# Ledger of designs, part 49: VHH binders against q9lmt1

Target 1, 351 residues: q9lmt1
Amino acid sequence: MLEKESDLTAMEKPNNKHAADSFSSEDLVSPVKKAKKSEEVSGGGEAVAAVGNREAEEDKPSFVSEEKKEFLVEADVAEDKGARHTMEDVWVVLPDASLDFPGTLRCAHFAIYDGHGGRLAAEFAKKHLHLNVLSAGLPRELLDVKVAKKAILEGFRKTDELLLQKSVSGGWQDGATAVCVWILDQKVFVANIGDAKAVLARSSTTNELGNHTEAGNPLKAIVLTREHKAIYPQERSRIQKSGGVISSNGRLQGRLEVSRAFGDRHFKKFGVSATPDIHAFELTERENFMILGCDGLWEVFGPSDAVGFVQKLLKEGLHVSTVSRRLVKEAVKERRCKDNCTAIVIVFKRV
Below, E stands for the ipSAE of ESMFold2; O stands for the ipSAE of OpenDDE; V2 stands for 0.75 times the mean of E and O plus 0.25 times the DockQ between their complexes.

## First folded at step 17 (VHH; framework vhh_7ocj_1)

Design y5 (at its last look DockQ between E and O 0.50; V2 from the best seeds 0.64)
Fold by ESMFold2, look of step 17:
Structure y5 (fold): chain B 351 residues (1-351), chain A 125 residues (1-125)
Amino acid sequence: as target 1 above (351 residues)
Amino acid sequence: QVQLVESGGGLVQAGGSLRLSCAASGSIFSSYAMGWYRQAPGKQRELVAVIYRKGSTRYGDFVKGRFTISRGNAKNTVYLQMNSLSVEDTAVYYCAAEVETEDEETGFYYTEYYWGQGTQVTVSS
């Protein structure tokens, strides 16, 4: 019995129990060492390529099938302006996100940036965040969860730092929320600032059933992200200690509802942060797919509703590209979502 | 544990009105969506109305402006005002809610649907 009569903080506690480790001051030296490693990436690429090719070419006998516990990541995006005059969402879909940082680890990256006050902050984040995360030392050879989280954290910090400089020189005040995914080998990292959401479709316990997801064993719609709004206790505390005022309409200085975002330069001194929540989990046979969505999607779909919609289409044999398009079409055309609507569907296939 | 209880159904003459109520108990306060579905004899269950967390609403095409869903002042309560009823509206009406629940295994929240037992609405000629 998990009753909470008016608990506005329930989302924070579950995320905190699963939440990533805090950044320590001793890690300040690591970014420089990671930058040196990235400058030497070209020299290491030959060894990585040779190992990868051998593994890709090997078709092991059936008695060692468990050693081939790899999976394919298939993803696509759809977007629609809805009833708005402009489209301020931008997205990233990179099933191979290595760029100029080759290595033996799979590297995939997906993101939605929901712009507000214009598109410029979202476009800057699309262009710079992943590169800054790689440059900060995102692991490419040996998976290390702490190193990966530190690289993501530093990437967000660096991106916002550079964005704010551009915002000053360009005279704009745009901001953007973010929901981001990195997949390194079989580990998924989810990071967010603001109110876009990531949802994981996961089988219940696999108590000898394994593959049954419809009649007897439906997928759980696990919400991987916590929204950052000025009215929530931790966010409110930071804002108020920074001299910010949360108005009766729930907005910082009467204007900004989100408490974390890239940009929004006039609000940074009042406690608006680009520091993300970062969580990680391992992919197993239980993780079927993820849905990333801006707030517009979730205005007309609850997480379980969206998971059921996507699952039905995947069971009918539709490609992920069609699934993402139909999800957004349902939200906008049938459910009449008026806001910008963007969704990324990321499917995990065994083999 | 979450339970949904419908009330307000009954017998009404064509052209009349009814108001359905659904009250939820448990951790339903954080629901993403609450609404009504109906099932007539020999037909499939269909959406009547839903209200989402941020206040947007959606109605089945057959409603044509006759019904209005709203949240009550009492938390975890939704109402369906049904006007201009016709014989085709005869059905069992089910409350449904998508509720956020803590997942003990992972510590994240997940959501799932809960359904009420249904309340009969019968519209006579």
Scores: ipSAE 0.651, ipTM 0.849, lowest interface PAE 1.0, mean pLDDT 80
Fold by OpenDDE, look of step 17:
Structure y5 (fold): chain B 351 residues (1-351), chain A 125 residues (1-125)
Amino acid sequence: as target 1 above (351 residues)
Amino acid sequence: QVQLVESGGGLVQAGGSLRLSCAASGSIFSSYAMGWYRQAPGKQRELVAVIYRKGSTRYGDFVKGRFTISRGNAKNTVYLQMNSLSVEDTAVYYCAAEVETEDEETGFYYTEYYWGQGTQVTVSS
């Protein structure tokens, strides 16, 4: 039954006005210093100056040819299915990616695509992404970082558009994460969607590389990719604005963990995107090597752990092909990675 | 600076149990991995157990299911439950963490390893 009522109170307005003070324009006068004029004097003396032809040794400007610090890039890949029934990972290793599109600029391309729900999206991305990036105007002669980033963005967009059309016509719904690297002369571009990662091994100072003292300063393990997961605050907000629900297990609609991927056609309406993050940097003597890996690798290796593992093998004088195979073997056999495991090791050598 | 603080070591009889705890503190973004290593007198330091960010675990070959590593409810904490201890398990146990921090040069993060001071575990016959 009981009713209880009350009450109103309305309180008020206040107005405060404060003022527009007008500070003034003062005149500072630039003084015109005067052109003094003078004077003539004439005198004539003859003296036969023996013109000693001092041949001016033209100081030929020593064109210090900036020896274009040429970097040799050596790379290889290893993969293992692990405990999975199928391999859903797909990779690209193109140390010379200019072969299909001749130009004056050195181009290399490396990628890992981690498929989920099947392999079809990863295979489609492998076939089309690099070509779509080149067709979008990836620079070949004059490197413009803005143009290159725009070409990469458009290449990802076009690849996902075509992939989604193929997904509909083929009756499949596979998705794929990606980590991609383009090397254009000395410029490196890293692009990713999802939770595949690129890790750069960098020296702390330029001077530390000259003294190969055996107590080699540990390389810094820099992660040049950001993970795109539905649980992360920015991605969560974006997914929720698109009407997606993130379950207690961190999955979109209880199914998908990543918030960015190729394909996943049923999740696009919930805000799943194929828009990559892109990082660009210049190769210097500080850049030792890079590790690209799928999520399976990074489940059983930390970035610094992986860098330390690879650095040790490279110091033993092992070829990059042996290093990549040992990295994946360590992950799957010794560290018991349960998923597909793919890694690309890229070594930067100064010539 | 990042610090790792171990606790839970001590004297135990053979067949007994101990629970080690480690907490990471300081200027860290997050821990990528946390784990335990041990060093017995006159031996090299060896891996006991590690737990990664997503909960994957690895154990040393000598563990044989006797030890269990787990994360705490608090961020950057790890536990090692040790059961069926033997005299051969006598060592200094060190907590280790691979921690993430922001890289000011790149605007990304880098990872590095930190070590605790160690805790003595002694198993008597």
Scores: ipSAE 0.724, ipTM 0.901, lowest interface PAE 0.7, mean pLDDT 86
ESMFold2 (binder alone), look of step 17: mean pLDDT 81; pTM 0.801

Design y6 (at its last look DockQ between E and O 0.48; V2 from the best seeds 0.61)
Fold by ESMFold2, look of step 17:
Parts: structure tokens; C-alpha cells; sequence
Structure y6 (fold): chain B 351 residues (1-351), chain A 125 residues (1-125)
């Protein structure tokens, strides 16, 4: 029942697009060539894909040795109620998330669900989303990026469908945002609805020759997600076409600031969607760690600030459990975050 | 590229007050935070005050309630009211902003800090 402070934020985007070049060559090109079904041999038809802005890009032109490198994934979470009387954040940390779906691909899963109007939607998503994604065909033997994205999309749809049935029968109106990660072998998938955020800490390069040491290089903070708010052009258009009204305070029907969430059953007819943005990238030697956080974390940390904080602690040799705990403690105790604060730190270590 | 425009530095007697202003000028941009850092000779740069995009504020421990950061009405402008100044507040004060840019290499976005030229604040006895 606790409510965040109502602040109007002024933002102006140059155009209506979500992001330029959000599709990379890692999403469209570079599956296993031998037996991949993504070559359309089963379907036939169109031979042209990605014309113009969809052109594939190579990130490792001159120093790539073609050597495959394996990574160990270490992760932990911390949470704090902050200044609120209740805790409505829910989380998932599954470094091995195979469940009853056997396979040869590594499967790890991490998520933060930021509940509003209660915890019930967030708790439902914690219990059901990953299973629904697996049941929808998340690859467990041969990685196929398009199949993985389709399974994640269907998992979100099914989870919200079942959640709304529970919401009706139980008479509640809870909602939840989500930021989710799946790691399949060396490929990371990020999906989000709402205003929680995922950030990747990535090494920069000095030049194309690649013969410099990696020691001591500062990390770039890559923002992997876009927030879904009712005032943003794509979201606003969907809401208005559904008959929704965005008030002067930027809220749908004067009440809901986010435009995508699980639950919020009374707002679904006004264009509130559980359809996620889904992005993927390959793990290389450059990806050092990720930070997932609810809005409370990012209220008092910018992405570069958070990456720097985490990097310093990791360089001191602290375990990821301590690092996540220190990050949330800094947000709440030192930086006086008012909201619930939850963060997951996911570290990629070379073997 | 973002440019930060500062004003309000100078010389003031101990116990006095000073008001700093900082605005992002030139092209419109998105930022996660704006505020001030300071650096005295022989010390590392340290946070004085920041205001985040949703309005939350943060102060360095040494501020102890003496300074107040605020936003201007409709633009990326921040003000720092500094009261009860002491000689220990003497430093160069830098406006800073954490700004988001599209990342050509990955197709995502990245953030980095942009800094003003700095303005000297000198507190005399």
C-alpha cells in the first residue's frame, strides 16, 4: 500500500523508435551452422532479411583468435525494505535453472519483480514465469536465438494469462514489473516489462590490434533495458488506441505510471501489456558482470556509478554475496533510498 | 556532445553563503544525475551534492545539512545553496552529469560522466 513519491520527469526522445541498432549480428547471425533450422530450410520462402538498418555488425575484427572461452557464473542478491513499511520486491537467483527440462546447454535464470499494490503478482511471477518459459520451448540442446526469444515471449504471455485468472478469482488488483535474465551456454537473454533495469559492465578496447593487457581498464556501463512508461511515444500510442487517457501527471487514467506489467487487471483493457522487450548478446572476454535492480536502486545510483562501485569491491577480492549486500546497503543507509531496494549482481569469471 | 555551464563561484568570508548554478547547454540530452563534486589540493575529487532524474538528492558526509541542491523548473538546471561555509570548503567545484548515449558498438546504450571546467570557491578567515 506504500506509494512512491510522485515526480514529473521531463524527457525528450529525438524520434519514436525504441533504439537504433538494437538487433546485432549476435541475434540474427552466428548460430551453429551444421544443423541449424534457422536457415529456413523447413519453411522456404523469403531470402532477404535485415535490409538497411538491420545490417549485421562484427565487434571483434582484428584480434579474434577463434578460441572459445568458457565462463563461470557467480551471482547473489540483496534486498532492503528501505523507508517503506512493506516489502513488495521479489527475486529469483537460479545459477542452475534446468528444473525438469534436461539438456546439455547451461541454463541460468535471474529476475527481479517489483510489485505494486501488493506482492501477489510478483510472487506469482516468481513461481511460474521460468517454468512457463521452459514449457514454451526454451532451447536445452541446440541454441537457437529466435526459438529462445519466442519461448520467453510466450512464457510472459502465459504467465500473465494465468495470473489474471487468479486475480479475478482472488479479488485482488496487484501488478508487478520485471527484469529477467536467462543464460543459455554463452548467450545472455534480457527481458523486461516496466521500470526495473539491467546494466552490463563491459571492458573497453584500446585499438583493433588487441595486443594490450586488460588489467586496470575501466568498465563501460551498458544499459540493456528501456523503461516502459505511459508517456513514452510507443507506449502512449498503444494506450491511446486502446482508449486510455494519460493525465497531465503522466499516469494512465491518473493512476498507473508504468505501461507494461504483469497483472494490473483493470488496466489491461487500456493498453497495459505484459509483452516484454527481449534482447540478447554473446558473452566474450569483455563482459565482466551485470547488475539487475529495481527502481529503488537506480533512484540513487546512475549506471556508471553502480558499475564503478561494484567493480571496486570485486577488485578488492570480495565475494559476490558481499558485493550485492554492500551495494544495497550503500543505496539504503548511505544514500537514503526511500523505496524498496533489490539488486542482483551476476559475475562472469573466465575459467 | 553535452556542455555544462557553471556560475556562482568566488571568494567569501567564513560563515558566509554562496549559490552555484549549473545547466546543461547546447543539445538536448538524457541524464541520470546532475550535481557537483569538489577537489582541494592533495585530495581526491569527492561528491558534494547530486540530484537524480526522479528527484532524489544525495550529499557528501561533510555537508552536514549546510548545502541544498535543487532543480530548476523545466530544464536540466541545478542549483547548490551553500551556507555556513568554512575554510575547509575551499576547493574547485565541478558540475557533473551522468549522460546516456547510444552505443554504436553493441547497439545498446551506455553512460558516462561529463564535467564542467570547474569554478574556484575560496573561503577566507
Amino acid sequence: as target 1 above (351 residues)
Amino acid sequence: QVQLVESGGGLVQAGGSLRLSCAASGSIFSSYAMGWYRQAPGKQRELVAAIYSKGSTRYGDFVKGRFTISRGNAKNTVYLQMNSLSVEDTAVYYCAAEVETEDEETGFWYTEYYWGQGTQVTVSS
Scores: ipSAE 0.707, ipTM 0.867, lowest interface PAE 0.9, mean pLDDT 80
Fold by OpenDDE, look of step 17:
Structure y6 (fold): chain B 351 residues (1-351), chain A 125 residues (1-125)
Amino acid sequence: as target 1 above (351 residues)
Amino acid sequence: QVQLVESGGGLVQAGGSLRLSCAASGSIFSSYAMGWYRQAPGKQRELVAAIYSKGSTRYGDFVKGRFTISRGNAKNTVYLQMNSLSVEDTAVYYCAAEVETEDEETGFWYTEYYWGQGTQVTVSS
């Protein structure tokens, strides 16, 4: 039935103009001051006492060779299938990752790939990513952080391109998340896509006195990665702009939880990307160890909890291989992780 | 700063039940885990129950199915339903949360533990 109309109004314009002002100049000058000249005097001749040239031994500045604080890197991995029927995680541990490429820089590489919908994407990434990053021009002599980041980005891009071709020709549609570390001399690069994480255990204070006071200062658990999930505001916006729909359960098209991954060829048109976030830092005496983990590990461990667990085992003098195995065993057996569980522990030792 | 406030402790008879509540407030961006610890006189603090961000739960070995941790409608609230209480469960119960914080030095994020003041649970024979 009812009609009602009403009106409300138009209001107005206004204009205004002004103004210019100017100010000025000043000069200050001067002066020249002169000349003076003078003079003369004379001659006296006396004796050439042969003062023996004590060659001052030039104190050659002891180049205190800045003892290049060499860091030893020790790393190991553990994995457990958990309650899953299959293991879809794959990993890389390369303490020397120079491969056949000559260079003067130490290169180490560590990665976890968490496969979904199958293992094929994770296996493909394991086989090709590091090679593609090296081929893209990862520095080998002079470390440039910008060049290294560019090489990592191009390596991820090229890996996903080739993976998608293989996915089509092979008739599979698997995807994989990734967390990757490159160590170039003392520079660490962390790259991730999806919800795998890297956590750095860092000391809060550089004791100025080189005494590693074993004083129980809790290590800070620094999260070096951000998760790429469809429900997160930035990723959600990107996916929606690509025409993707996020379901009430937080999944793209009701299926995929992550917004970045290798593969997932059917979701690429909805904005799934293989573009990683990349962080870089310099190794110092404050860096104790790093934990790489799949989403299964981080489902049952917080970062600080995991750092505390690993720190305790390292203080007991356990080898990194035992530490990684105990971490995964704790996750799966004691904390009842229901998914695949993979962890890499990387310990930084000053030599 | 993050604050944790416990409630629901008190005196109960053996075989009785209590429900503890913990509410987190302050600059809490995300919690990786919330949980309950207990400390009896002359004993070390021990885990009672934890709940992680994805909903996975962990219990101490002494719990044996008697206790249940759950989240409230607010992400920053946890409950501990304790059934079949015994004199051995007498302790101060502490709420804990692992919370993400921005590191001003690095611009990265780190996590740390926050603790409540504790609530006394006393089980009489």
Scores: ipSAE 0.762, ipTM 0.912, lowest interface PAE 0.6, mean pLDDT 86
ESMFold2 (binder alone), look of step 17: mean pLDDT 79; pTM 0.786
ESMFold2, look of step 18: ipSAE 0.666; ipTM 0.832
ESMFold2 (binder alone), look of step 18: mean pLDDT 80; pTM 0.790
OpenDDE, look of step 18: ipSAE 0.641; ipTM 0.867

Design y7 (at its last look DockQ between E and O 0.40; V2 from the best seeds 0.64)
Fold by OpenDDE, look of step 17:
Structure y7 (fold): chain B 351 residues (1-351), chain A 125 residues (1-125)
Amino acid sequence: as target 1 above (351 residues)
Amino acid sequence: QVQLVESGGGLVQAGGSLRLSCAASGSIFSSYAMGWYRQAPGKQRELVAAIYSKGSTRYGDFVKGRFTISRGNAKNTVYLQMNSLSVEDTAVYYCAAEVETEDEETNFYYTEYYWGQGTQVTVSS
């Protein structure tokens, strides 16, 4: 039934204008000073004894060749299917990733691809991504960080384009997350899509004294990647603008948890992207090691926990291959990871 | 700064039960894990139970199904239900959390552990 109306009102205006002012001036000039001239004087011819020019041996500045602090990179991988029926993870470990491309710049490449809905997208990315990044102009002689980032972006774009064509022609719908590392001399590039992670173990203090004091300063566990999930505010907004719906369980269209991946051809129209985040840093004496892991690893390890686990094994003098195997074994057997579990451990050694 | 506050400790008879609670406060928006550790007199600190961000759980080998870790309705609260307690379970129990923090030097994020002050659990014969 009831009607009620009410009114309320309109108000109002105003204008104001103000103003201009100008200030000006001044000069200062000053002056010329001159001249003077003089004078002559003459004379005498005394026999300048031939003081033997001791050629001062010019102390050639010993160019202390800044011994290019060469970093050795040791890396290995471990994987376990876990409780899953199939293994959908694939990995790349290339300590020399130059392939057939010319150049003198050291290049290493490491990657984990976590497949979902199948393995085909992950396998395709493994086969093509690095080649597409190189073909896009990853630097080989003179390192330019902007050029390298552009090459990585184009490599991801081209890989997803070709993967989607293959997905259509092959009649499959698989997707894959990725965490990728390129080392170009001393520059490290980390790229990711989805929820695979890279964690850097860094020392907190450069002891000015080059003594690696084995003193038990805990390594800082730096997370070099940000997850791309549909529930995260920025990704959620992007997906919703593309007409995607996020379910109460945090999944796009009730199915996909990640907001960025290779493939997933049916979700591309809802804003799923293969555009990576890319970070770059320079290797210093503070960089001890890096851990790449799929979502299965990070389900049962925190970053600091994983760094502490790896650090302990490395301090025992274990080879990186044993360290990676023990990390994955701890995840699957002791911590009961139910998913596929893949980890790459990359150790940085100063020479 | 992140703070962890434990409660629910005390004296219990052998075969009895306790429920520990831990409440996290501060900038704990992204905890990777929360858990319980214990330290008995003259022993090292050991893991009792942990719960990760995705809900996976881990237990110490001595737990043998007697204890259960769970999250509260608030993501920043964890419980440890302890059943079938024995004199060997007498210890100070500490809450811990692995929390993400912004690194001012690198503009990345790093994780660190925060610890509670501990709660005494005493099991009498």
Scores: ipSAE 0.813, ipTM 0.932, lowest interface PAE 0.6, mean pLDDT 87
Fold by ESMFold2, look of step 17:
Structure y7 (fold): chain B 351 residues (1-351), chain A 125 residues (1-125)
Amino acid sequence: as target 1 above (351 residues)
Amino acid sequence: QVQLVESGGGLVQAGGSLRLSCAASGSIFSSYAMGWYRQAPGKQRELVAAIYSKGSTRYGDFVKGRFTISRGNAKNTVYLQMNSLSVEDTAVYYCAAEVETEDEETNFYYTEYYWGQGTQVTVSS
């Protein structure tokens, strides 16, 4: 459903301080990073998961800040059917995503589910995924990045398990891709299956409390997700080992282009997976905003193009609700996107 | 580093045709979009045509079906076929590409635009 911008000021904290240390744990896909570092390649999908976690973290030097600035999160969504007869995109915007799981950690959740073959899988994921993630132990009191990632992973597994049961009993074969965000305290978790994309707008210079600013510099458009397509090496290997055939058009069994999705019941035996990529990063003064979008948005906007568009509107003082609407309107009306188009803009403001 | 080199510009009579080409120098690179922009004296730079990695295309409103963008067999090359040219098409035409670049700080990729030096197209009456 379309939802009006919520008032995020009710979630503000007077002071957000840590005593002695800061730490950050990120997924490190060393083999993929090594391969991409050595030369330019077409397509960002050659991933090999790291075997284990690193013992030492790549944190900053021993310096610690005496005060930590809290961020206000403002977000809104826009959608447009485009030229299609049906709308199969489904979205979630929850600046307070605690539900019946109260706790001291800030919890926000945003998602886009891009349905295919119908919207039933996307609607099921909207209704169940976040609840399943909370029930699987998403941290609400003490932030633990490994526990959070495990809860997200289990949430996806359980959601697809239950969805497939409903698909059998209901006789439908719908599927859906997902791009999801959870914000816990000052950490952002991004999870995806399929080809919807999350992009982070990040500055090159930290805006410090001493009024330092980097006027006029463009933001980097960091692509936080990789697409899961049947033709990509890791995905292809899993599919072929399961007996799937990737046709000359790049589709599994001539039909399914994505290699990961909720649902798609008849393709699960051929290696279609609901296992997400999960990444996390710390919010600092450098992270300005995020854009979540279905493939319709990204067919007519490159990431840097979209970040520049959003940045310009935010600099003009427009509210995030207007910004998201203008982005989708530009994609559909001016750029002639024919597909369903949905975008969520998530703005991080220092308080 | 990515460098874009345009060719195919020149002087042409109104109603004529030109074919612009753009080649990226360097190794193979991934792109989200490649395309053409133009700028006439005293005017803002404006989109002529773009082709996205999934194959979708976009044209400026002034093109009105006269121009066609395409990729070459080598993924580092893009072409612009310009037909039915008028004096209003006189401009410097720039190749542009939105390219994935590894971000050493975050271990993700980011994208950025690269621009060619431009090629002059002059349409005489």
Scores: ipSAE 0.611, ipTM 0.844, lowest interface PAE 1.4, mean pLDDT 80
ESMFold2 (binder alone), look of step 17: mean pLDDT 82; pTM 0.820

## First folded at step 18 (VHH; framework vhh_7ocj_1)

Design z1 (at its last look DockQ between E and O 0.20; V2 from the best seeds 0.00; counts 0 for: placed apart)
Fold by OpenDDE, look of step 18:
Structure z1 (fold): chain B 351 residues (1-351), chain A 125 residues (1-125)
Amino acid sequence: as target 1 above (351 residues)
Amino acid sequence: QVQLVESGGGLVQAGGSLRLSCAASGSIESSYAMGWYRQAPGKQRELVAAIYSKGSTRYADSVKGRFTISRGNAKNTVYLQMNSLSVEDTAVYYCAAEVETEDEETGFWYTEYYWGQGTQVTVSS
C-alpha cells in the first residue's frame, strides 16, 4: 500500500555574472631616427705604378662531378591464396610510375592491399590510390618531402572517401589494409594502414652485430611500418573515444581486428580510419632490399627471418622474381601459412 | 636486454621423452617468434621448432609428429615436448627469440635474435 512521496527538491540557478574587462591596444610608435649627412673629402691622385698582373692561372676547380650514384630498383611480386577459398590480396608493381604523370623525378610505386570481408575494397584501392596521390600533388619535378607526405595523406583520404561512396551504392562493406611505397629519385616513402608491413634490409655497422645475432646475417631488418590494431594502446584509446568497443578477442565490435583500413563502412563511426602512417628515408649504400608483405606472410616470418631468407637467395644470384616466388612458397608450403600470402621484394642496386 | 634460460635437458633412453622449457625475461612481449634450435657435435645449428606471435608453428621435418612446441600461460615461456627420442636427437638445444628493438639511429624498429645458453639433450641407445 504505502505511497511514499519522494520529494523532487528543485535546487537553484546560481547567476554568476563576471565582467568583460577591456584591456587596451596601446600604439607603441617607435621613432624614425635621422639620416646623418656627412662630408666631401677630395683627396689626391698619386700614380701608383703598373705592377705586372701575373695572371695567376686560376686552377679551374675540377668540378669533380659528384657522379650522382644512381640506384637501380628491381622488384617483383608473388602471391598464393594459401588455404583460403579465395584470394583477397591485390598488388601493384610499377618500377616506372611516371607514365601517367611525367616529370624529371624518377617515380616508382609498389603496394599490397589485403582485403577483408571481400576483395572489392582492395581492388578499388589498387585502381585509385596511386592516381589520387599523384593528383594530390606528389612531386614530379622538385622533391619536397613535406609536399610528398601531404599528397600521400590526401590520396589516402580521397581514396577512402570515393571507396565508401562506392560501398554504399554497391551495397558492400569490404575493407582493406595497405602497405604502399613511392620512390622519388632516391627518396623512399612508406605508407601503411592496418597490419601489412614493410621491412627494410639495411647493412649494419660491424659494431652493432652483438654476439647474440644469428652468425652471418649482416643485415638489420628494420620495420618501416606500425601495425594498426584495435588492441594497441594508442589505437584502442582512439577507437574507444569514438565509441567503439573492443572485445576480449581484441576485435572492434567483436568483428574487426585492425583499427585502420580502407572501407569498412560500418566501422568508420567507431573510429576506423584510412589515415596512414608515413615514413621517409634516403636510399644509401646501406639499403639492400625491402620486403612488402601482407599479414599472412608476417604470420609465419619474422622480419629478421624474412630478411635472412631473401638475403640468402639474392647471394645465390637469383633474380628478384625467383626470390619473391620462393619467399611466398616457403610461407605457404613449408611454413603452412593458412591465409592469403602476398610479398613484393624490392632490390636496390647501386649502378 | 632479453635473456633466455633453458631447462629440462638431460640423459634419456631411446624411445623416451623430455620436456624443455625456456623462460624469457626482459622486453619479450614484442617478440615475433620464439623457438628451439639444436646443434649436434660437428653439425651446424638447425631449427627444431618455432612458434610465431599469432600462434603458427613450424617444425623441422626430422621432428614432425614427435615434437610439439607450445607457449605457457605466461607469454614469456615456451616449451618443447620431445617424444620418441632417438640417438640422432642428441644435441645442445638452444632457445631463441626474434625480438623487436628500437634503432637509435633512425627511430625505427628492427628485429634481432636472442639466444639462450643451451641445454644438453643426450639420448642413449
Scores: ipSAE 0.387, ipTM 0.766, lowest interface PAE 1.5, mean pLDDT 86
Fold by ESMFold2, look of step 18:
Structure z1 (fold): chain B 351 residues (1-351), chain A 125 residues (1-125)
Amino acid sequence: as target 1 above (351 residues)
Amino acid sequence: QVQLVESGGGLVQAGGSLRLSCAASGSIESSYAMGWYRQAPGKQRELVAAIYSKGSTRYADSVKGRFTISRGNAKNTVYLQMNSLSVEDTAVYYCAAEVETEDEETGFWYTEYYWGQGTQVTVSS
């Protein structure tokens, strides 16, 4: 009756999801440098803790007496097939992602896998990636950014290795892109292969009590990921060195637009890689929420547009479950996104 | 720094047509969206039409079927073809773009909207 779910909106759609404009690949920086800059700018540098064990006490609330900014994570997902006949997006929402790897560090995990050529690679990644990252040594007791990034990198490598073996025995030709988040204590790690995107909503100015004012200010939309497409210079170079041919339509061997993905076994010899970009940043009072989305969301929402939409709904007091559903409904029903549309909204509530 | 300059506004009789142009200076190839908004006196600014980087378009219900948004050959120009104009279309029309820029504070990228100065469209009976 009201807010009816879309159940018969599948339509025939040509594969024309290409960037009309390309983002500058010449401005890419290493994940280490971006993560360190973000950490230094938002986290208060080396002045937080120092040599020695002496801590001077000041007038603080009895239950939140440290200068650390503790937080709660609330997240939910929504998906819609759009005008397609199939749904090839797969997702993970784990606010507590410890599984069988307990430890003193809080661990949360969120991911969207955008399948192509079928859903099998995306489903495989859902089942194996996080487990492989944990098994590769994702920190559970003492936060170590380098160790965490190495575990994530090894998790991607192992997952693709196992998927390719399964693809041979099963006759699969499926592939999947990924955008993934891990939250360890107060550090956020973002990893991606392909063209799904992660966006952070961050306050532009902070006062002594945070940015909660009478009116509030618009949040800045920080894009945390770079797309991997065969036409981009870094990706093209790797593909061409491996003997791949990028057609005039921008696709490897005339077929594959993305240059990084899980699976796609017939394209791995031509330079398709499952090696992720990995970035990290510290949570402070300025980081309000994140939006993860497949390319379907972003074809009808720019990052600032999406951040503003979500912020408005959160200010109205809506729960994250409703917010994620409203975002995808707007993309599909009002803005007529024809592709599969999946979004995860991750809200950081400060103590 | 991106600058947007509108042109093509003016006075036109009801039922007529007008074509607005928006020329962008600077690095517009990193835009997520470009579009047109309008604001009549005493009313809020409203979206008229948008075109996204991957080619999808969006129109306000009040202009659907009468207005068409398109990009120019050089991709730094956006047009709004306005047919079957009526008095209710009288407004200042603003070009807007959502553009990605490197964020020196975080080391990532951020997006923000840029706006033109506006061009007046007046439709007389």
Scores: ipSAE 0.784, ipTM 0.901, lowest interface PAE 0.6, mean pLDDT 81
ESMFold2 (binder alone), look of step 18: mean pLDDT 81; pTM 0.802

